# VHH binders against Protein HEAT-INDUCED TAS1 TARGET 1 (HTT1), part 6

Target 1, 277 residues: Protein HEAT-INDUCED TAS1 TARGET 1 (HTT1), of Arabidopsis thaliana (Mouse-ear cress) (q8lfw5)
Amino acid sequence: MESLLECFAITDGKCHPDCLKANNEQEDYDACQSAALVAVSLISSARVIFKIDSKYTEYSPQYLVDNVGKEEVEGEMDQPSCQYTVGNLLSYLVENVWTKKEVRQREMDQQRREFTVKDCFEFAFKKGLPRNGHWAHVGCIFPVPPFACQIPRVPMKGEVIEAANVSEALKLGMQQPAAARLHLFSPEFDLVGEGIYDGPSGNETRYVGLRDVLMVEAEKIKGETVFTVQICYKKKTSFVKVSTRSMILPLNGDDESQVTEPACLLVDFCIPRFSIN
Below, E stands for the ipSAE of ESMFold2; O stands for the ipSAE of OpenDDE; V2 stands for 0.75 times the mean of E and O plus 0.25 times the DockQ between their complexes.

## First folded at step 1 (VHH)

Design d08 (framework vhh_7sr4_2)
Fold by ESMFold2-Fast, scan of step 1:
Structure d08 (fold): chain B 277 residues (1-277), chain A 119 residues (1-119)
Amino acid sequence: as target 1 above (277 residues)
Amino acid sequence: EVKLVESGGGLVQPGGSLRLSCAASGFSFSSYRMGWYRQTPGKQRDLVADIYSGGNTKYGDSVKGRFTISRDNTKNTVYLQMNSLKPEDTAVYYCAAEMATIPGYFDYWGQGTQVTVSS
């Protein structure tokens, strides 16, 4: 166990120059990385709140990035990761880390594979999650660690609960933090500061896209429900207050491409609900 | 009723020290990750320090080496020892019982205590 953990630490620190360059050139986490980060935060929170974990335990977002949407046949042991042992680490590095083909495969896989926080919760409930120290870092090692089949996973028992609207989301949020997705517009989002983000405001507005968020607090301001969300945007984590008022959203920046019906800036509310005795 | 009560704030000169205390009641303190956050006028809430139930700690970059967080599970109290205080440390300091990296709807916040560092 000791030897395996030592080799994992060495491997987890390895970055192909092209992988490092690609990761460093990203101004923001991609959708899969963001979903995985939000999912593990909410799983860790729920497990402490409901006394499943005795203390706050950090789980691996990289495990979700590497495995969601790429489900393997159960019982299959003829995988590269299961063929590699401590003694075969060099073979793994040559074949999976130090080749330009693997770097391009990583880029292709990440472009094709889109998954949501809900998908992450479902995957975690099906497969369990390793602790952060056993699968660790986001962005440098892919598709899997050299000893993936030997990495311990904590079993997860539960289901995903979704909310269709703000009222239902408030009910979910009373028991535990909830996930949502936020429609981002520039420059309005960049200029929010201590104010309330209320979406697009003018002619120079550009739709940035959906971003996964943690719903942290809810309050009423002048009769309107306002959620405070934690968001990681351009690799910076911040708290932002968001209006829940319905509005017309110019999702691709022009009048002909606007959503026909008024929509909420926050969508796709869900929580991981753990089974309790 | 869940309560977090901060104390120990006040006015201090640059280079001085203060010790903040947060007395918790109404929940299973030992199971919670406890933290100190601060907010200055016109700025969002920033993490100062966190302490896990097991004692592991995390600090904001601006306070590393100057501030120390600690907890006493028998007294349901978390502390923040602030040394070498600077004018930029002036803020309202909040105690939080947190379940995630950032506190959520279920988490608890104190009312805050003012710390002012000036001559």
Scores: ipSAE 0.000, ipTM 0.180, lowest interface PAE 15.5, mean pLDDT 73

Design d09 (framework vhh_7sr4_2)
Fold by ESMFold2-Fast, scan of step 1:
Structure d09 (fold): chain B 277 residues (1-277), chain A 120 residues (1-120)
Amino acid sequence: as target 1 above (277 residues)
Amino acid sequence: EVKLVESGGGLVQPGGSLRLSCAASGFTFSRNAMGWYRQTPGKQRDLVADISTGGSTKYGDSVKGRFTISRDNTKNTVYLQMNSLKPEDTAVYYCARAPLRYFDWSYDYWGQGTQVTVSS
């Protein structure tokens, strides 16, 4: 059967002009977009490592952005019905044209919804994921994708495994890359280059926040465990070596001058563990 | 479409040097780990060297200290500098892409291979 749905996938080059402009004007991805991008990268990697997919297969991050967090409120009824056919695409475009106001409102609604990489994994295991070519690009907003109810989803069976600390995370990472969140401090992170990112160094340090990362490699450097992480920061994908030593981290927000207990720069470790045995 | 094109192979005397190049296209090179494998007729492919996106390298025991893998993300090219070549290094050398590197590697695309012959 011909893949009709691929003809209607929204790409960066075919996305709504206001959405493309907003994407180009954004300095960085929002938290939901970042979580979805990390989640699909780790799912794709796990599936090829454990030979579930015969080759690296790209899954849709925008499907996660559009659907994660809606199960409790709107359930599966939030998915578009099969009311559109090939013969009535013009009717679809007339009925579902977004105004600039609606595009801006949709962007604001997506930015306010919060979910984590763990939520993305749980959603994928429950609902499956479409391949990247069968859904809109990340950051592209479409009112009701034509034939969305007919878009095939690849079923996924497994569970999310979390690690409470670096030692447990190393065990997770022995077989596949893992998700984590990284505490970012400026200017230290901006200046790390090819060195080891070691967190806040003192005067004029500003806390940027947490960013979702993939832990792709672990090694010992001078007896210290160091993770190499893939991070997308300011829409630039890079790889950074991160120290796993404990540090005193300032509190976020108004109490930035206060300190918590010594903590790792990397937190919230988890993997998608597929059912293979 | 992912494409890997190797070059730089040839005939060299024992103790000589060769530099292999692999030009990559059809994917975001900087986001992928790259590796070199070699194969002798009738044997399975062996890892020669790999390089992560962060520049971390690993070498097969037989080539460690003699070969150096490197990458140039601006040229979308991975290199293998082969020094102190031995007759045992005679093989077809393959460039390979790995989408992510962890303790277990998964290579999903391979080049056509380039022949290296070390003989007096």
Scores: ipSAE 0.000, ipTM 0.193, lowest interface PAE 12.1, mean pLDDT 73

Design d10 (framework vhh_7sr4_2)
Fold by ESMFold2-Fast, scan of step 1:
Structure d10 (fold): chain B 277 residues (1-277), chain A 119 residues (1-119)
Amino acid sequence: as target 1 above (277 residues)
Amino acid sequence: EVKLVESGGGLVQPGGSLRLSCAASGFTFGSYAMGWYRQTPGKQRDLVADIYSAGSTKYGDSVKGRFTISRDNTKNTVYLQMNSLKPEDTAVYYCAKGYGDYEGWFDPWGQGTQVTVSS
């Protein structure tokens, strides 16, 4: 596993103008895209580690973005898109291309839906996933792909395993990368470099929020467990060492009469556990 | 400031029992969750048991039904009663302090106490 996570797989010049994002290093965070990207990276990694796939296989994160959290209707995949063949793709595009208004409406709908990496794993185990290339790229907004009912979904057999604490998370991470969410504070996270991210350190600290990460390595430093995580932040994928020490996190404003509950910087640990024969 | 002192370890035969104690100081004990970790030879530390401020408990699968965690808030002490001990229970046992009533554990503050189950 050379590449476990990709930042914003937006195709330059191939998407509708309203779905293209300018190249810049400022963060344009989308929680659903983040969760989907982490989920497919971990599914692909687990499937090759446990020899379910013969090589690292890319699955569609956009399929998760488009389908997780939507109402299920029996026979919904038997929609009109199944009327079209590869030979009549032009007819489909003429009839079903989205206007700029429709693209914006879909972007608004995606902003209203919330789901986690765990939700993505549960969806994949229930419905399967198509391979990447059979569905739109992350960040591109298209109508339902032509021939949707004919696009094979790779079946996924397994379950989601969660860890309640760092000790349990260590056990999850022994055989495969694991998912977690990381509390980001500025400027501490931006200034970590090759050091260990320890969270908030001073009065000029600002809480940025939670970000989905892949836990790829664990080590002991001076008797304390340190996880190395892969994160997509400000359009860049990087590896960061994170302290597992419990601490009081200033997640609220200064006017709070109660202190925030102490917590670990890393929370919501889980893995996709595939059924292996 | 925070100090945890483990005691009660020793050598026992398979099927035997031991009671571990952890004396805590430097914080408001009754407001915090407490737990026990263990480290077996060649392995990472494992969570053995948690006890929350309200008295609810959680156990690792390997010790369910054999070990009991309890606390005495008047003595600032957490206990681990270990019954039906097996050779696989041989480890250094560490006491851990949660921050608040949070479900999560960290590296121990003390040196631990050795438990050896051998005939």
Scores: ipSAE 0.000, ipTM 0.099, lowest interface PAE 20.3, mean pLDDT 71

Design e01 (framework vhh_h_nbbcii10_fgla)
Fold by ESMFold2-Fast, scan of step 1:
Structure e01 (fold): chain B 277 residues (1-277), chain A 128 residues (1-128)
Amino acid sequence: as target 1 above (277 residues)
Amino acid sequence: QVQLVESGGGLVQPGGSLRLSCAASGFTFSYESSYALGWFRQAPGQGLEAVAAISGSGGSTYYADSVKGRFTISRDNSKNTLYLQMNSLRAEDTAVYYCAADLRYFDWLSTPSEYDYWGQGTLVTVSS
């Protein structure tokens, strides 16, 4: 199933603008939010493909952003909210409004803490996920969202399956879309259009970094395996064909000579494999 | 990386004047309400206290009651520098003065714990 990665949804899970400094350069890419969006898209796709959900069901990427890596504090988070009813919400708001220091600490923790699509899948299988709309953004203002203990989570049963190489990744992708990360080089990636992205090709090439992608199709073009990936880049969602040939990747421009072994543009292949009946 | 470097401290006689400077790097001063800049001091045997602070927009300022009318906080965005003009200095103004920046300002200009970035401090001694 074709999953749509909504680029502007990257800002959907962010705290209110007044709590965060505006930086147009930084808002272009958020690694944790990207990983959460890819994970949710793949979970939703797998669940409908294997008839676990009767229709495409949207799960909350914000729940992953807020909770992945926080297993020790999750119990404390749920406990305070369970003490407050709608009738005493004002008491909760007065007692639990985040100070500026707490909002800043959360931002620092989110910026310092990195997690992958694999981490998101593991979290979902351990804790379940609420449907999109059931996890309120009020959590960005309060240290514990009001009534967090009342947020229904859909239990998820399964495991994360990884592929170490293109051949294994092709097998993973036969029954469902898979996650990967893509090495982006400018301007080559910006100039792909309807062609095949084949990585760095010139002296004016600059490494942009890794980006999370959804691998949606695979095909043979002139004897080579090519993956079609869905990617959000520069606030645009697109489908790009990516070469799987091994090549020398200049990942560090100031130490290009460190990368002497051929590598694939696509790495870190994984799927959420759900238990069926 | 945000860095704040204070200068202008020293020995001055009671009734004299000093101007402290705080050179900032790692962020740019602009007309915007999203940040705050302040001066804090710690006198011998005392805790850290707010002296003066200004929001990025300039719409909010704070002065401790002990310095109102004597001290003036200002900034030069072109030099990325915060200033504290100290006039009519008294012996009780003797302290280490710290420049501090809060890059996500709300309404707590006088609260030291709301400031994330601090200079190393500059000593001001008011004595004969």
Scores: ipSAE 0.000, ipTM 0.090, lowest interface PAE 23.9, mean pLDDT 71

Design e02 (framework vhh_h_nbbcii10_fgla; at its last look DockQ between E and O 0.14; V2 from the best seeds 0.00; counts 0 for: pae E 10.3 > 2, unsure alone 59.4 < 65, placed apart)
Fold by ESMFold2-Fast, scan of step 1:
Structure e02 (fold): chain B 277 residues (1-277), chain A 126 residues (1-126)
Amino acid sequence: as target 1 above (277 residues)
Amino acid sequence: QVQLVESGGGLVQPGGSLRLSCAASGFTFDRGSSYALGWFRQAPGQGLEAVAAISWSGGSTYYADSVKGRFTISRDNSKNTLYLQMNSLRAEDTAVYYCAARPGYTLWSSAEYDYWGQGTLVTVSS
């Protein structure tokens, strides 16, 4: 059955824009896809680091894209999604036959959900995650597959731990990589190369926005704490060293949203902390 | 089983050079199983001391003051191998050298290590 849905999606040649395989057709940034990819990477890393998984296991970021932000409404619809089993999926398709074009058009008209890496971790700990092979393309066909309840999910037992500042973030990252968001300024970020990203220089600077990152290393350079982060930016994955120096950030927005106190380029630190025997 | 196997030790004259290798098995140096790696040594009648450490990406390295400028640590994640290039060797460098690994990402040079090799003897003597 999963083979039938995969064949159906492949036969069409294109997936819904929210499907990760359709990412090549999108502009350079999608916040929900970014959050889901970062969350899955950190969950997979934590699970192998703490020997919960015997090897690196790929979990489904598409499951997070399809389901995070729908907890309240979809909770009571879990049984309805099981109405059609593998044995009667054909009945569902016959009764609800839509072209791929119609499915994509309908989904494109839907209001987009917003969610963060933290939301993804909380959802995973609440509901578990399927392995990537079990939920790779379902979002290309339907927002909620009619046999969703039958797709195996790996239980995730743990909690999200947040850090409010750099010192707390250093403690989080001592055992595993951590999530954060990075304030990007152009052209400074584009020109950092092998150097240390130190934020806006004040001349001809444009605020790009926040981007989800993996914090993978920390070191002291000339007495200053520097994090190495992995980031996907303009469809390229790279490692960048980031200063933790507090600074005034010239963020885009009105006077009410302006940051007037020194702030860090990295914010929203968190990790998935798994329960260990 | 997680195993680390050192090689390249031996007898060398003062002022000479040696390159130690540490081959890892039972785990990989790739993305999801990243390890911080280090070299430690124990001289006859002395305690274990840290020599050098390298982060999972190779972007950060740390050296004991006694070896800084003489030793170079490096890793090849594609070959699951850690190296220690030892130059300008001194009699004081005579020790059993151990490679060690810890799972996860190293944010600091003083990280605790969980996996250890059996050691390789380096003797600097005329």
Scores: ipSAE 0.014, ipTM 0.403, lowest interface PAE 6.5, mean pLDDT 72
Fold by ESMFold2, look of step 2:
Structure e02 (fold): chain B 277 residues (1-277), chain A 126 residues (1-126)
Amino acid sequence: as target 1 above (277 residues)
Amino acid sequence: QVQLVESGGGLVQPGGSLRLSCAASGFTFDRGSSYALGWFRQAPGQGLEAVAAISWSGGSTYYADSVKGRFTISRDNSKNTLYLQMNSLRAEDTAVYYCAARPGYTLWSSAEYDYWGQGTLVTVSS
């Protein structure tokens, strides 16, 4: 198994050119990819902070994208094509990575599922995660390999801890970063620079949507608690200070999800809490 | 694998200035990793002393009393680099300076720093 893991590492960066082109042409925001990226970042951080990993270890966000929400299939492990062997790896690479297939794009779309950072944590606690080098390259935008069930995973035990409000979120984040979602408004978010993002500021505001963020710091500025978040927006990763005041948010939806009561710009707070034993 | 490499040490006269740099490799500061960063030093015949620390975002800093007002810690996450600007250097500042990283984002955590560089010598003498 060790030698097969080394074969995966050697295939690093050997995705099919059409896969690379399709990946580069993806829309600016993919909710599943965003949730997976935030989740693995928090898992890696928490495991080092609490001494479960001896050093910072990167886990595969692509494994989460490929597998969260899928039902287990009986007998899958018994099939010859599901064994993690050099032959099966080469067959997968030839069929899916090294040759052009018109249906590959359609299969990729069918494999996209909507899930949250919480879903990713729960999945990781149930199934474990492989290291990034062991999965990332075979799972670019291609179908999940049949032998995925045998790729080694680091077992993980823990639970998801959520916070209902900013005060509880601050308590969760004292010793580790936390996940949240941020309501984005244009043009205000694009213009915030080094200031504090306060959300909508006028009648020209357009609601962009929710984005997964990593809450990395809290501080008091002029008597208000302000969170610093890491966010990827328009393919740029940046750090933004965000107001925690309640306000009326003009979400402008045409369904019952439209919010007319005071709300915070940051919502859906959670962290992974690992079991020490 | 995380590596920290210091540079910028050397010989300087009292009252002079130096700027130390710490280059990080094996991780990036902007790829979802959260590290508090710090500078430590060890003078001849003394134990390890914390000099300055900075939170992941740069919003919180700590300085030892002996260096307040003279040293400035900063970080550039886009360049994966930590800096220590040392001004008004004194003979007492002579030491090997180490860059260190702590997983986690706040200075208030009680955990020890887990990743260390090899050190760079700063000598302040005439």
Scores: ipSAE 0.005, ipTM 0.288, lowest interface PAE 10.3, mean pLDDT 72
Fold by OpenDDE, look of step 2:
Structure e02 (fold): chain B 277 residues (1-277), chain A 126 residues (1-126)
Amino acid sequence: as target 1 above (277 residues)
Amino acid sequence: QVQLVESGGGLVQPGGSLRLSCAASGFTFDRGSSYALGWFRQAPGQGLEAVAAISWSGGSTYYADSVKGRFTISRDNSKNTLYLQMNSLRAEDTAVYYCAARPGYTLWSSAEYDYWGQGTLVTVSS
């Protein structure tokens, strides 16, 4: 356990491959969790705005984390015939909880895909969402128990609307809160404070990855549209002003043949649009 | 239907304090309302100006330069009420103050809000 914690020390030093892997996995999980959190927040918000709900509802982000990005195994969620029995529970525990952690981890690695807020929205529209309180007590580990289908879910009818650029995102944001993904660079993001995050600033910068964020507000500073976003990063929620003028060049891995276009720090703008009918 | 009702306005001496309230209905503030909320004011013979705003998430507040350090915008989710604490009031703060709400972004520069209260008069005079 101590060796794993040492690996999380941002030491510029060569981390053991296993540590690196663990770190990456954790980061991926955190990213998924962030996406789920953003998604459930925006879904609830949108439902309130459109008067589908009278108040904010806490939907289960864990439900999304547990189910989004999984290969649809025939029979897992929509089998009405899945009865909650002691036998089923025991079987599930034996198969998923009491088995060797290593085997489970490998299976999880193979089955879990990274997902975005958009994926969460689409999933929610397809499957509905349970309330946080209803899913929290499931003690769910991957894979989800078949009898989890009995947990009440709020059906949702709608579609995902995407914005291609900042201007369109702004328009969407005028109607309801919107999601985006933010390119994170360290230490620049950590050091931004009350300033404007404008991406990498030097050779010592490290690309952390994309994180899902809530679009909170927009303002014009010196002629530039600046978004304030809410982000959960390193288990801390913060509000950060983000430049829309700053552009980065995504490093395409080993394939030199792919022309990378400059990208804004904020990308993948989307909202859940609910049908009132 | 979204409704905003301001209260708390009145006559105050320079240097005094006043607290405005805006009772909101038709939407809730719980978990940070999906609505951005703001205070605007219109002085006699002047245009409408933004005074303070709070983001839909409640995590960010914005102030006009003229009121920064003197005014505080806040909200009580349990009461579904927006507040503007005004300290160190000046004669130039005399205006009708309006509460406003909009879904989505707090867009400070545009002052484009969908819902407005009827306003409450604040008069700062010796």
Scores: ipSAE 0.104, ipTM 0.565, lowest interface PAE 3.3, mean pLDDT 82
ESMFold2 (binder alone), look of step 2: mean pLDDT 76; pTM 0.786

Design e03 (framework vhh_h_nbbcii10_fgla)
Fold by ESMFold2-Fast, scan of step 1:
Structure e03 (fold): chain B 277 residues (1-277), chain A 128 residues (1-128)
Amino acid sequence: as target 1 above (277 residues)
Amino acid sequence: QVQLVESGGGLVQPGGSLRLSCAASGFTFSGYSSYALGWFRQAPGQGLEAVAAISSSGGSTYYADSVKGRFTISRDNSKNTLYLQMNSLRAEDTAVYYCAAVYYDFWSGYSPDDFDYWGQGTLVTVSS
């Protein structure tokens, strides 16, 4: 287990330069990283709440980024990388990464991968997750990482439970925090402060997009259900109270006729429900 | 099993101070999976009333009008313990004090009916 950490230390800074640039030079917002971080936080929280882990345990969000949404390939694709050890890792990198730079770059350019928090939960329940320290340095995009088959993963048993509406989401959240996505509007979200975020308010409103959040608390304020969510926005983590009132949302901005049905600011509610028999 | 155990009650003179503690087991205060926590009291011949509460995030607190400025609610997530610091105690504060917990607070005023888990209570007597 400690030998695997030494293997990652050896590859740190020795990955193909193009892979390091592709992974390190990212936009201010990355939807896959956001989903992975939220998923790991909720998995860690659920596991400690239900006494599956004796203490809060950090699992690897990078493992989710590197592996969720990738097609399953015949076992032959994994076998060569599983043959490599610390002593022959350089041989693998030369043969399959650096010497095939042109092919690797084309594969990366053709790789289209989007995934949600729900996809992360499903992946974790199917494949398990390594602890953060065991997958912290795999920032390069490999078709088949050299150490994928050798990394200790914690098995996860459970299922994803979804809620279709606020009432169902309240029931999900009674025993653990839940995932959701939040519709952000500017400048309203930037100006909410300690108040309640209530979506678009005027003609200067711009739709920013959906952001993954953790629903950590619910309360009734003047008869209305309000969720407190934790969100990372502009690289700052904060808690925001969000209205659950149905409202017309101008999601496209240009054509109001495209948004005719009332919608909630919070959507896509789900939890990781562990088997605790 | 969720369990709450109060301590720190006793006899104190008017104008004195006491600190009540509530030790929780069976769940944690850490992370974003904490319970909302509150203190309730029942005075002799009276019903159960809310005294103070603190949200699961720690971002909001509630105090009854009769205790505002005198009592302070706080939580220590590392010790899994809820506290109530009671200053400038009055004869009217004499009551059995209960610690209570709920996952998600569905109210602005903290009703006893909304709390799922309760301690056994600790007696506070303010008397000369």
Scores: ipSAE 0.000, ipTM 0.223, lowest interface PAE 11.0, mean pLDDT 71

Design e04 (framework vhh_h_nbbcii10_fgla)
Fold by ESMFold2-Fast, scan of step 1:
Structure e04 (fold): chain B 277 residues (1-277), chain A 127 residues (1-127)
Amino acid sequence: as target 1 above (277 residues)
Amino acid sequence: QVQLVESGGGLVQPGGSLRLSCAASGFTFSYTSDYALGWFRQAPGQGLEAVAAISGSGGRTYYADSVKGRFTISRDNSKNTLYLQMNSLRAEDTAVYYCAKDRSLYYGSGSYPFDYWGQGTLVTVSS
């Protein structure tokens, strides 16, 4: 037995729907969990590249899932009223979790606020992030225990820098990996292999949606800018070359009566820019 | 040093009864205590599972669905002893039973939130 917290979180045979472990067991795509995972990867990368962390440090994506887009009690962690004297975990579970299954289930069914990678970066710079090992199981306990305020967060100082177009995105990517979202079309994306993903190409094309990616490399191929992105799709992490050519994207299907402006497959470029002081 | 010592296990036939005891030392059970106490078990080839728990005030109890109506948890604060009365025992109740005292979740990875002491007590339900 390695973790009693993990055992208790799933003792009822259930994890909270927002729990990363619950989503990782299922094949379903969750936009918020995707954004949180991409955000912590880029934060960890930036912090080691700029020597803020001496070694690659994993931060908690579950903390972002649990807290981004929700109401915050101002100064919760900075308040003198937050005591280090905490109630015992078993007492909390008996009194607030195990005896309130009906209330817990109703709260689990509530709609979660959606958020983006940019929202995650802004939240991290505002509130900091705990290291992955310190919050990994707390998000599986619903409601989150009051003593969660006692879990240390690493302060994050910096700002989010966005790029409006490919040219600006290239400048961001020269210093560190950048975030973007990719317009995904099937079967073209499934068939790209080691080639260049260039979007929809046929009448049997289906729009899958936007997916969060990490831009890790840029190169020129036949005069055109091509980004290599890391993407987690269908539980597999891969590297894919993506065309930056403007093209017509049939987001609502193949309807010639609907006119859309040419657009890039990659959108929403941003980086977490850390202060060195 | 906080210590919990389990006893009362043994071989029993299906449908039988056993009473497990957990003697505590290094701390005092109190009528005003915030300390929750519980029983956990690990069956052969299975993971650890919560069986029953009782709040510090003694006002609230938890039972796993598999034992609800058959097992009763109780505490005697004057004897510093936690009990588990097990009735209508089944083959699937075969496990090593551990008692646990709650402890505050502390900063640190890999730390158990409960105090387990000794090797537990083996309960075998077989004919």
Scores: ipSAE 0.006, ipTM 0.412, lowest interface PAE 10.1, mean pLDDT 74

